# Designs tried in a protein design chat: VHH binders against Bark storage protein B (BSP). Part 23

Target 1, 288 residues: Bark storage protein B (BSP), of Populus deltoides (Eastern poplar) (Eastern cottonwood) (q09117)
Amino acid sequence: AHLRLGLVFTSDNNERALQDSGLYSPDSEDSSVDIAGRRFHSGTLNGSSIVYVKTGSHSVNMATTLQILLARFSIHGVIYFGNAGSLDKKTMVPGDVSVPQAVAFTGVCNWKKFRSEKGKLVFGDFNYPENGENLLGTVEYEKIKMFSPSEAPKEVFWLPITKSWYNAATEALKDMKLRKCYSDECLPGEPKVVFGSKSSTSDFYVRNKAYGDFLNDNFDAKTADTTSASVALTSLSNEKLFVVFQGVSNVAGETSSNSRVSYLASYNAFLAATKFINSIPTPRLACE
Short names: E, the ipSAE of ESMFold2; O, the ipSAE of OpenDDE; V2, 0.75 times the mean of E and O plus 0.25 times the DockQ between their complexes.

## First folded at step 7 (VHH; framework vhh_7aqx_2)

Design s01 (from g02 with S57Y Q110Y; at its last look DockQ between E and O 0.01; V2 from the best seeds 0.00; counts 0 for: pae E 20.2 > 2, SAP .705 > .668, placed apart)
Fold by ESMFold2, look of step 7:
Structure s01 (fold): chain B 288 residues (1-288), chain A 125 residues (1-125)
Amino acid sequence: as target 1 above (288 residues)
Amino acid sequence: QVQLQESGGGLVQAGGSLRLSCTTSGFTFSDYAFSWFRQAPGEEREFVGAISSWGGYTDYADSVKGRFTISRDNAKNTFYLQMNSLKTEDTAVYYCAANPRWGFTSINPYEYDYWGQGTQVTVSS
């Protein structure tokens, strides 16, 4: 049997980008199977052998679906693409693609006892019009414990993208042309791929400018989404290679872009993922 | 002009401890990931350990894990390698390195733009 690449994403817009590309060809036999209410598709993406699945939104849906993918299919590594918000418009704007080097859960928190303990997020620093005490007190960010077959469980905050695949992505995506226009709507500048960023994952959307700035200032996070850290944790826990491609669809604190710009972000992330997939060698099982 | 200068090398008995320092100048220290590499006589340069620009991620070679600790002091523009439970196989020239591009660690020496001249560590039985 052949080892395949796993292509995972959360939404109808992500799936539509794949479908609109015309690059996917289903296998002639057993091209899909339903497991636990999700449809897993086996085929080729521009000639590369993949299994893809639309997982649904947020980290629990992604982790559950990805664990099924890794347990039931022969997967060499995991490619995620999807949308994210920019936390720093000087670095990334809508239409750009972020290829982070590390991702973290920033929604795993300890809400500290008022006046007794001090956490990193101090609500009183965000009072309007003046800073001061706030009954919500402070919140501390927590590491999570990662389990894997070959190591004792360890405490982790930053989940590193697979170094070999990150490096391959930087080479494969250099000089990549991204899509500037969808229908009659064009980005104001040339979209670009940004490498080496850090990304924040939480189960809530970060549309608030003050909190987005806090994440950027305190974690050097350039993007925020609801998914990427769950891809990282699940892949690392199963000792699988992985890489993350984020299409920037909005900037925290600014009015969300219309559906055309949001789709363009999905499409550009899909293009980056596809070019990466086509750039890496197809692995084979040792007994083939 | 960027400068990295190692210090703290020398001769030490097996089972002993040594602390290497890398003092830096000519760049914004907090923007850089830092790494230690070593080169034994007749061998290729190998990764020892690295620390991210934000200090929250560290990585170590399997041969030193649990015995060596890398750390950084942004106030002093200095990063360190604490070497405990030294073995004769740890004998090498130790180099510090800095990478400005991403602030992330790498085991690949070609990702590091700036290097020190090295300091000799010799572990005797």
Scores: ipSAE 0.000, ipTM 0.120, lowest interface PAE 20.2, mean pLDDT 87
Fold by OpenDDE, look of step 7:
Structure s01 (fold): chain B 288 residues (1-288), chain A 125 residues (1-125)
Amino acid sequence: as target 1 above (288 residues)
Amino acid sequence: QVQLQESGGGLVQAGGSLRLSCTTSGFTFSDYAFSWFRQAPGEEREFVGAISSWGGYTDYADSVKGRFTISRDNAKNTFYLQMNSLKTEDTAVYYCAANPRWGFTSINPYEYDYWGQGTQVTVSS
């Protein structure tokens, strides 16, 4: 009766990082199962028992997959690693790994009617006629209802990373060295692990600099992805410990990084996740 | 309707062998881990062994390690308990159980959602 850690990620590149590392060993040749179109793999990651699954991008894919993972496997905690965009290039750049302390759904909002009072986000570029009224109006960000087994549902905006695990990660990854080069290509600077940030999650990619700046300025979000908040919400709803590792692949509003840099970010996030996983013992299930 | 049915029980002499089968229906066999429990008269039900959904992992009580083996046949929706070198203390009603936690084996009977009716195994001296 050994509990395992759940390792979740979204992309083929993330999976490739895991595979290329040589650190994963399946429990057996057939230690995988397909459920709802996802393949769940049981094995060890550098000696630690895990079940990992590639979920696909965006919140619904992550949520449904993670819930299956938690329902069908005995998971002690959830570790996410994946790619994110930087919303503040002064704080973190491609190749860095962000360990956020909280994440939020910033795609959950009320798109207000035309001529409504200004919300937090104003679509200034859609005025008609010129210098006229904005036809799109404003967006008001909303809290999300969070369910839990032990208490009544509550509305929350920021979803906090499990405090104990966050602290443990901070300690475990202290002075961690990340990979600077992939093949013949190297990052211009030494990549670093960044702690204490907040992350924005939405079901769209943040490619607009102005919007990225908006998220940074108004929500203090330093990274943006499509799944981190889903990991948080699902984990919290199931009363599971969780932590998030984001490899920074690009900067919002700028040209996307090349494939090598993107992979390096994935790999660094994977390394961080692995190091953390190896730092926390997984308890055995006790009999009641 | 979910069904688990044990078979293969009976009377056997000490040192002998017996093979129990548990046939299942009403759920996706491959999605479940399975276990065997046993209960002797006047005793609590105890864990005998378990097998993961993919069969790559098995666990046994110390009292039966080296003597008992659990296997499964997904094509037949059946899993088995091969009992060798039987002892008088192995006398009990044997129950098969299904655990929805794939890839996980548990000694905790509360983690098993479905149970068979049991089959009597009697080992004579």
Scores: ipSAE 0.006, ipTM 0.280, lowest interface PAE 10.6, mean pLDDT 89
ESMFold2 (binder alone), look of step 7: mean pLDDT 81; pTM 0.830

Design s02 (from g02 with I107Y Q110L; at its last look DockQ between E and O 0.01; V2 from the best seeds 0.00; counts 0 for: pae E 24.2 > 2, framework grips, placed apart)
Fold by OpenDDE, look of step 7:
Structure s02 (fold): chain B 288 residues (1-288), chain A 125 residues (1-125)
Amino acid sequence: as target 1 above (288 residues)
Amino acid sequence: QVQLQESGGGLVQAGGSLRLSCTTSGFTFSDYAFSWFRQAPGEEREFVGAISSWGGSTDYADSVKGRFTISRDNAKNTFYLQMNSLKTEDTAVYYCAANPRWGFTSYNPLEYDYWGQGTQVTVSS
């Protein structure tokens, strides 16, 4: 029996990319299992054995789903593909695929409050006196405690992508051509695969340009999503190899891209993931 | 909505013939090159053959050359794979695919935009 790779993503759009590709073949008509409200699909992706699951958005959905995947299926490694926002439009634009070398939870914060909260959070409403200091105070970003079977817990900020897989991905995706057009709409430029970036993960969408710039300037984060760090933390905690592919759908703080561009980003991320999956050997389980 | 649908698959004896059809909708048929791929269990999807958008050129894998023929009917938005002298090794799920690049053929399945769901071809000894 061959070990399977876990393929995880968040959205219906991502799943659509997988389905539309025609590259996935189920093992059988009944090769899906429902666990905790998620459907796990066993089959092959262009010949490679996989189990894929749509996890839903945000870190908790990803973490719980991925942990189930790892606990219930014989998974050798984890491949994530999904959508992200660019925090630096000079580095990457919609349609590009980012292969980050590290990801971090940037939503893990110690928020130091000046005074009591009032209603819904509107930052501009919290100035004292008028046109004075912001009453929300400051945010100090924190490290997270990472658990592993073989080591004592440790505090970490950046979660590194599995080095061997990252390098393999770099080689496998060298000079990879991405899709420029979907239906009647084309990107203004040739999309590219971007290596070596860092990614920010939080349980909120980064729609504020100033905050996006802050992440870029202070953490050197070039993309933002809601799940990549969850993939990393869960995989590391289970001592599994993992890699992340992010299709850039939008620029943080700017108007959202149209649905076609968003899908194209998903599709390109999927293609990158597939190409990588097909490039790595799948170990055979020694039949005892 | 773009659709590709394979038909004509089934069980056939070695030495026999089978004709697959791929019916398409949702795009301008004449603007696309078309290909057939096949995938056996546990194997990578492999190129079988292709036909250019204008139908002026065809390309085949060495394993099927001389036995398989691809044709297209623009009026029916359909292209075909005629399989003769079938062998047990030809057993696979056969997929049709569309490439929007004029005259472009590729052996890489990742370079095709649209795919069918596949049809099973089983060749018995």
Scores: ipSAE 0.000, ipTM 0.217, lowest interface PAE 13.7, mean pLDDT 88
Fold by ESMFold2, look of step 7:
Formats: C-alpha cells, sequence, structure tokens
Structure s02 (fold): chain B 288 residues (1-288), chain A 125 residues (1-125)
C-alpha cells in the first residue's frame, strides 16, 4: 500500500467531467470497492495515484463518505471539486473557478425570540396570506464544535483551507487557461480562476438575491454551495490536508445557467483540481 | 444462546499460510455480517476484514489486502479467514465477531454485540 490523494465530489456531472477528460486510469486489480453503498475507485489521474468517490448531494452525504474514505484508505490529503453559486457577479461568473481560503457552515442557526437584539439576519414584515405584524424576528448564526486528535474541542465558524495547499494552488493555477466552449455552447467571456474568497455552505440552495447579498455583506462570502464546509470540517477533524475547487454554475438571484454551462463549470473545476494534483508531490511506498 | 468460537491458530513461519475458522450457533447465520479483528500485545483491537450478510461483499484492512481472504459457508454455519504470505507483524490474537443488527459490516468493534474468545496466531521469523 502507498499514500494516495482522495478526490471527492457529489454529482454525476462531476463524475462525467472526470470520465470525459480521458485522464483517469483505473488500477488493473481491485479498481473499486463498495463500502456502505458507495463505490470507491482506485487508480491514477494523469499519473497521480488517487482514490475517488461520488458521495451524493449535501453535507451529510459528503461528511459520511469522506470519513469512510479517511478511515479505510491510506489518504495523504483531500481534493474536492464541485459546483457553486456566485454571490458577487463582479468577482466571478459562470464558468469561473473559485479557490477559497476558508469555508463556513451558514445553516447552523438559532431562531431567536421575537424582538431579540442578538440576531444578524432580520426579517421584515411577514405578510402571507394576509398582512400581519412581523413575528419571524431574527436568526443568529451559530458556531460549531470542532474535534481533533491534537487539540481540545473548540467552537469555530470559519474552517480554513490547508495553508500550504492553498499557496501551492495559487502558484500552480495563477495563469491557468480554462475551457470557454463545449460543443457549440460558449461562455460569454474568458473564464478565470479566482483565489482568496470565502465560501458559505448550507443545506439549502441560495438562489435568492437578497439572502445572497446578506451573506456577501455580512460574511464576505463570494460563493455558496451545499458541501464545501463538510469537506473542511471532516478533513480538519482527521488532520488531513485539503483544498476546495468550486466551478461557478450560476449567480444568486439570476436565471440558472443551462445544463451545458453547468457542465462546463464542473469541467473547469475538474481541470483546476487535476492541475493542482499533478503539481504536488505524493509520497509513495514502492511495491516490489 | 449466541456462540462464536475461533479455531485454527498456532505457530507458523514467515511466508507461511494458516486458515482460521469461526463456528457459530444460536442465530440464523445468513442474517449476520461477520468480521475478523486482531489484537497484538499492548495495542487496541484492529479491524482485519468483514463479510456482509447479503451479497458476500468483503472488505479488508490495507495491511492484509491481497494476502487474506474471508469467506462464509452457510451450510456449516462457519466463517473463515485464509491467511497467506504471513509476516511477523501479523502476530496477534484473532477474534471473530457478529453484528446482529441489519447485517451491515463495520470497522468499529463497538458495533459488534457477539465475540469469540480469540485464537493466537504467532508468526516466527
Amino acid sequence: as target 1 above (288 residues)
Amino acid sequence: QVQLQESGGGLVQAGGSLRLSCTTSGFTFSDYAFSWFRQAPGEEREFVGAISSWGGSTDYADSVKGRFTISRDNAKNTFYLQMNSLKTEDTAVYYCAANPRWGFTSYNPLEYDYWGQGTQVTVSS
């Protein structure tokens, strides 16, 4: 056995990007194993030894699958790629790839008593089906407790990407050319890699412009997804290196992109992840 | 009364082979998942491998993959561990375990309600 990189993603589109690339080669023996209903694939990605797995949607599926990956395989570090929505169209648009520095759960909330001063998100009047006074009040965002082998449990909000891997990604990807067209469908501009962002993770999709603006204004979040913070929490709890690549598929509050643009976003995130994987050394124990 | 009993342990030289058996009684064998665990002196109990109740699906620890094979014989109510290419680091007490709940395998010893008494395997250099 040798140390491998873990490549994790949630969806069929993500897996299709890997397959369409032609860069993945399964191992000649024992190229897959099923654990708890999920298929783990062992092989190489453009020459780098990996185990990959399609986890299913949302944070619970990702955290469950990633913990299995880390417990049952010899993994040096974790690479995630997947789609996200932009919360700031001036920073990034569909087709771009975001490489965040930190991610947070923004779905862990305490709905405060009416008129509480403690909440950050304040609802206006609730008027369905008839006009009425505002009884929704406010929501306070909660920290979560992070457990790890080397430190006492601590309450955290921002989960930092591994600094050495973030820095390596910045170096390896800074002038990367991304794919603009797939078949006869092209992005309106040249896609780019955006570094240094913060990202919001929750179990609901952020398609509402007002809520997206709130997340951007109050947390400096540039993207939203349903997964990235679970990758971060699980990796940090297991003291594993990790990095996140988000393909922007839509902008909060705007009409969703078509399926070809969404796939192109997945493909660009995959390209960024692959370039990073091929740029880092992986320790190996030669089998004789 | 659920009972598991290991047998087939002993002293063997490095590079040799050994087959462990786990004989079971007191439950419907086909409804259970089974696992082998091992414990070296001064260490925690370590997962070796498992076999599910429904498809004969197997899983192995990295340290034994390719050398050890788990199988089950429903007619004999017996669960096996074939150990080949043994190494000195395989020296341990080997335990079989059964999970009565849902027939799922697990790497976590706390998920298993029923355990054998253990059988010693010693691999000499």
Scores: ipSAE 0.000, ipTM 0.084, lowest interface PAE 24.2, mean pLDDT 84
ESMFold2 (binder alone), look of step 7: mean pLDDT 80; pTM 0.816

Design s03 (from k03 with S57Y Q110W; at its last look DockQ between E and O 0.01; V2 from the best seeds 0.00; counts 0 for: pae E 21.5 > 2, grease 25.6 > 24.2, placed apart)
Fold by ESMFold2, look of step 7:
Structure s03 (fold): chain B 288 residues (1-288), chain A 125 residues (1-125)
Amino acid sequence: as target 1 above (288 residues)
Amino acid sequence: QVQLQESGGGLVQAGGSLRLSCTTSGFTFSDYAFSWFRQAPGEEREFVGAISSWGGYTDYADSVKGRFTISRDNAKNTFYLQMNSLKTEDTAVYYCAANPRYGYTSINPWEYDYWGQGTQVTVSS
């Protein structure tokens, strides 16, 4: 069949970035189809053949929609873009784009019985004014079971980005110029693309600095979002290539009440995703 | 003290059968997943098979599928490895292991906190 690239994102702001770019052209016929209440768009993004879909917030919406995309369309690989919070402002600040090497679910947890065997997150270590016993006890982070057609189910924690696509992204984006200003609001410095990070995914937003520091210290996670690991798990389960682009919209523990910076983050992630898409070969059947 | 003890190893001719047992103490048997690993001389420890805490999920290495069966008996706090159609390449020290935190299996030995001392299985031609 005709193989296209899948472009997935969660929010109206992500879709607005695509629309504001002027780079998308719908196919002349059958340019969209609704499946399970989600609209799948077929067309070209700056000349590259894609199917895109807005999935809705969080990992369940992403995984559900992506599984439909992969089951009902001829997709070569999956490109995700969206917003994330920085867990390490020395590495990444708002406006930057992160291209992680691996992502993991950090919201799949066993909240241990009080005084049972300790888990990795020990709430008593975060007491104020001093450490001690805490009735919330401890949390152990769980591996998840990954199913795939070629192998028996296996327990995984880190979900690796497709090596060939990660490497292609490092080449395509190494000198990329990102958007610094939106309206009269400009980032304080030049935004950059950061490679080689690990990323944390959970269904709650990580706005708390202490927990953000815990994730950075214990997992070497540089960003946190609510979606990226679901893209990775679903893509790996379907044996599809994939890559993740995260626009940094905030820093854990800092105020993030500026919608213009949040939109810039979305737009820069979109620009990175588009540049990557245009840099890789489109499967022959989609080009003919 | 959590303890696992293998038994039932020995010498057997190729094509024969052997049944290994792992007797456990010091924990609630029904809460644990269990696994068998083996190690041949000069080789790294190899996953053989595993069984979940509820007994409904089993997994086996490709080299033993169809020949080996893992089972558990919660009343006796014991799990078993039935080894049929044995081959000379099955010769190894067999270890039982328990995952104490959750009832899920893993092929990775570092996920198992408790180990037996091992029992030798030797398959002669």
Scores: ipSAE 0.000, ipTM 0.098, lowest interface PAE 21.5, mean pLDDT 87
Fold by OpenDDE, look of step 7:
Structure s03 (fold): chain B 288 residues (1-288), chain A 125 residues (1-125)
Amino acid sequence: as target 1 above (288 residues)
Amino acid sequence: QVQLQESGGGLVQAGGSLRLSCTTSGFTFSDYAFSWFRQAPGEEREFVGAISSWGGYTDYADSVKGRFTISRDNAKNTFYLQMNSLKTEDTAVYYCAANPRYGYTSINPWEYDYWGQGTQVTVSS
């Protein structure tokens, strides 16, 4: 079987970006396969052979779908593009594309015991006394067990992006121009590609500024999403090369961006992914 | 000086077929995605279908799926709405709309940049 790249994303808007670009061509009229409720599409992206699949949101959907992709198709490497929230608006804003160097599951934690609980889970309702400590206590972030074919399982927190691909992406996208406008709406500034950041992945949306700041300050995370770490873990466990492109759609703790801005982020991430895919020499060799 | 002009509308019996055309000028046709909308009297304008810039993707409202088909001819700066198995409820003024290539096809009318004047489609029982 011909070696192809796996392109994975989560949402309908991500898929729409791919479809509306006109850059994807199916191998044939029947070049899609349904497996476990997911549709896998075989074709070319601007001339590069790919299989893409919309995985649905959150880590489990991504992990299961990506594993199927890797098991059922001859995939040389994995490219992810999707949307993320900024945890530091000083470094990246909606419309930008983040290319993180590492990602981590920050939703994996031990919620520690406390002496008392109350009704509905509203954090602020659990202060005792009023200006005292929170009855919910604290959480301790945990490492995850990473399985590998070549070595014993190990505990890890940061999952590094494939170094060679990250470097290649840095070079390929260094002067990349992103889209600034959609329809009659434009971003306030010129969007940019941001390299070198770390990303937080959890199965919840980070909409609390204080928590976002916490992630930024304590883990040096600049973006938050629900799937990037899942991409990393799955790819690493299968010894596949992988890279992540995140379109920044919003800023944690702020009002959500409108649909146009969100789409611009998605589209820009797609463009970045496409540019990278097209920059990889053919034939592509599995390294590392 | 952007222009979109619908044609092909008219009176047709239920079960019949009609093909609408939208001819465009004033912009690079291949750089735009296109959509059809319709509006019946007293109703809101609703999404009918859309086609991406390169024609690689089409989308349709559930009410017309399987009956309507959208296509485009870049050489003629024209895109089309083939309507088959027409129903009385398909009676409306049909509008064509355009959006830039780097945009997505939306069901929301306010997300489109340019509009035609509309063409009347009447389906009789």
Scores: ipSAE 0.000, ipTM 0.242, lowest interface PAE 13.7, mean pLDDT 88
ESMFold2 (binder alone), look of step 7: mean pLDDT 81; pTM 0.825

Design s04 (from g02 with S57T I107W; at its last look DockQ between E and O 0.11; V2 from the best seeds 0.00; counts 0 for: pae E 15.1 > 2, placed apart)
Fold by ESMFold2, look of step 7:
Structure s04 (fold): chain B 288 residues (1-288), chain A 125 residues (1-125)
Amino acid sequence: as target 1 above (288 residues)
Amino acid sequence: QVQLQESGGGLVQAGGSLRLSCTTSGFTFSDYAFSWFRQAPGEEREFVGAISSWGGTTDYADSVKGRFTISRDNAKNTFYLQMNSLKTEDTAVYYCAANPRWGFTSWNPQEYDYWGQGTQVTVSS
């Protein structure tokens, strides 16, 4: 079989990083295939054989597209890169790349009746400063059911990154230099790769400091995005190797970074993903 | 302070071979990817080939693939372009370039901050 690596990402900025790098070469002029409105590109990334696809934002788009990729192409494993917000500026700041060891859906909640004792997140006053009663109450976070061919469905919260690929990434990236400047915009410090974090995925952006602090305090989550857990769930359900690279574009509760810093975050995540892809053994050999 | 110096250019008959060298100073050689570009009179600067900082990844323009080989010698802070089966259309000024600092190859000249002054290669019929 002719096996390739799957490279998945959500946005135009992610794709622009790949295109601007000059590292991608298509197999031919017509080496792309359109399936369900998405374009799958076959080629090489800095010498390694890949299929890449821009999925669109959020977990539903990612899961749908990734399942198509795994069903229609011969994929050895899945590499994701994209942007994330930091939930802990002591650990990582814009421009850094996070390589988490586990991700979870934190947008799957049971909204409890008012005055339930079982809720973990309690909302404050809804109508303050107008002195209204807040009837929103509390939410309880839920596990999700994971299906796979090799075992009965099970309830899970933390979705682990593939251990062998996480370990390979720590070796390949531990001394990696990242891009500090783009155009005339430079990060205030030297960007770094951070390993071993946990990451939160939800369908909403976590820009609120108080909620970001809650996620950090209660789940030890260091980053938040809208896609990583869907990559993990889909890959695990299909029993495929996978790894996640998150470029930090902002800190929850602080002003959003400008477009150049956001692009630089995408570029650094792309660099980390590419270095990993080029460091793993024999993925670019043909089946023959 | 960073310097790149090409050498080895000259006049050669079509079908012949030539080896270009690029000697570098002013940075840690092993941290950088390197590339060769060329520019014929009246033409835009054209990517020829690149080599990663670790030496295991190379990329070449289609027009030179199979005929040209790029290599590096970290002990001598030098990288090379071996040109075989030369054609008259290979006539150009050849430039060596360094960057990106993170070690990957790139065909995009905008990704390279440091350039040599160029060496003339002329292939006669």
Scores: ipSAE 0.000, ipTM 0.235, lowest interface PAE 15.1, mean pLDDT 85
Fold by OpenDDE, look of step 7:
Structure s04 (fold): chain B 288 residues (1-288), chain A 125 residues (1-125)
Amino acid sequence: as target 1 above (288 residues)
Amino acid sequence: QVQLQESGGGLVQAGGSLRLSCTTSGFTFSDYAFSWFRQAPGEEREFVGAISSWGGTTDYADSVKGRFTISRDNAKNTFYLQMNSLKTEDTAVYYCAANPRWGFTSWNPQEYDYWGQGTQVTVSS
């Protein structure tokens, strides 16, 4: 039996990218399995054996789906591709693909003292007195307890991408040219693959520029998404190799890119992931 | 030195078939997507079709869809344009081009780094 690679992503657009590429071939007409409301597809991606699954957005969906993937299928490693927002438009812009070296849960925090209202949270509404201190206080970011089969649990903030795979990706994609145009619409500049960045993951979309800047300035995070850290934590907990490819769809705090640019970002991330997948051999399971 | 050379052009009657070849050298063939463009006299160069670097995706102009097929042979560093059911309006100089962008095709000629010299295709009534 051949070990397969797990390919995980979140959205319909990501799946569309995979489908539109024409590179995926199912093992059979019925090579999909439904588990816990998710559909797992077994086949080949440009000749490489994979199981892919659309997980839905946010960390819990990703974690539960990925854990099922790892538990139910013979997966050698995990490849994630998806969309992210740029927290630093000087370093990466829509259409670019980020290959981060580490990711962190930045939505895991201790909210410090004072009353908040239910519903929509407008921070500016919580000043006392008027033009005084904000009643919401401060947030202290927390480390995550990481479990592994071979070691005692440990507290970590940054979850590193598998070093060997990161290096391999760097080599495989060093001169990669990304798609600049979709249909009749083109990016204003040449898209690029960006290596070495760190990414922020939370269960909310970062649309506030000030907060984006905060993440960039304090954590050196250059991208934000909802699932990358979940991929990392789950993979690490299962002692699986993993790598993350993020298509940059928007800049935090700015108007969202149009649907074409967003799709282009997804597609570029998919291409990067595919190129990487094709660059690594998949081991065979020794028959006992 | 990078070279792209078209061959197989000529005169053919309407309804006939022709196969163009583009032989390449000077770069890693498998890393490039390839396309065919054509230019009729007095007209702008137009996209005919393309094939991705891995061959998994092909794209065609609407005017040739269903009639033309692009394929590639990595062992020969050559890709092809099979033209069937030719029409008089298919008369043009056909150019092959190479795109370094992995994994997709493009209709934008500006994305192609290398071009052939072209081969004349004439379809008579």
Scores: ipSAE 0.016, ipTM 0.374, lowest interface PAE 7.3, mean pLDDT 89
ESMFold2 (binder alone), look of step 7: mean pLDDT 81; pTM 0.828

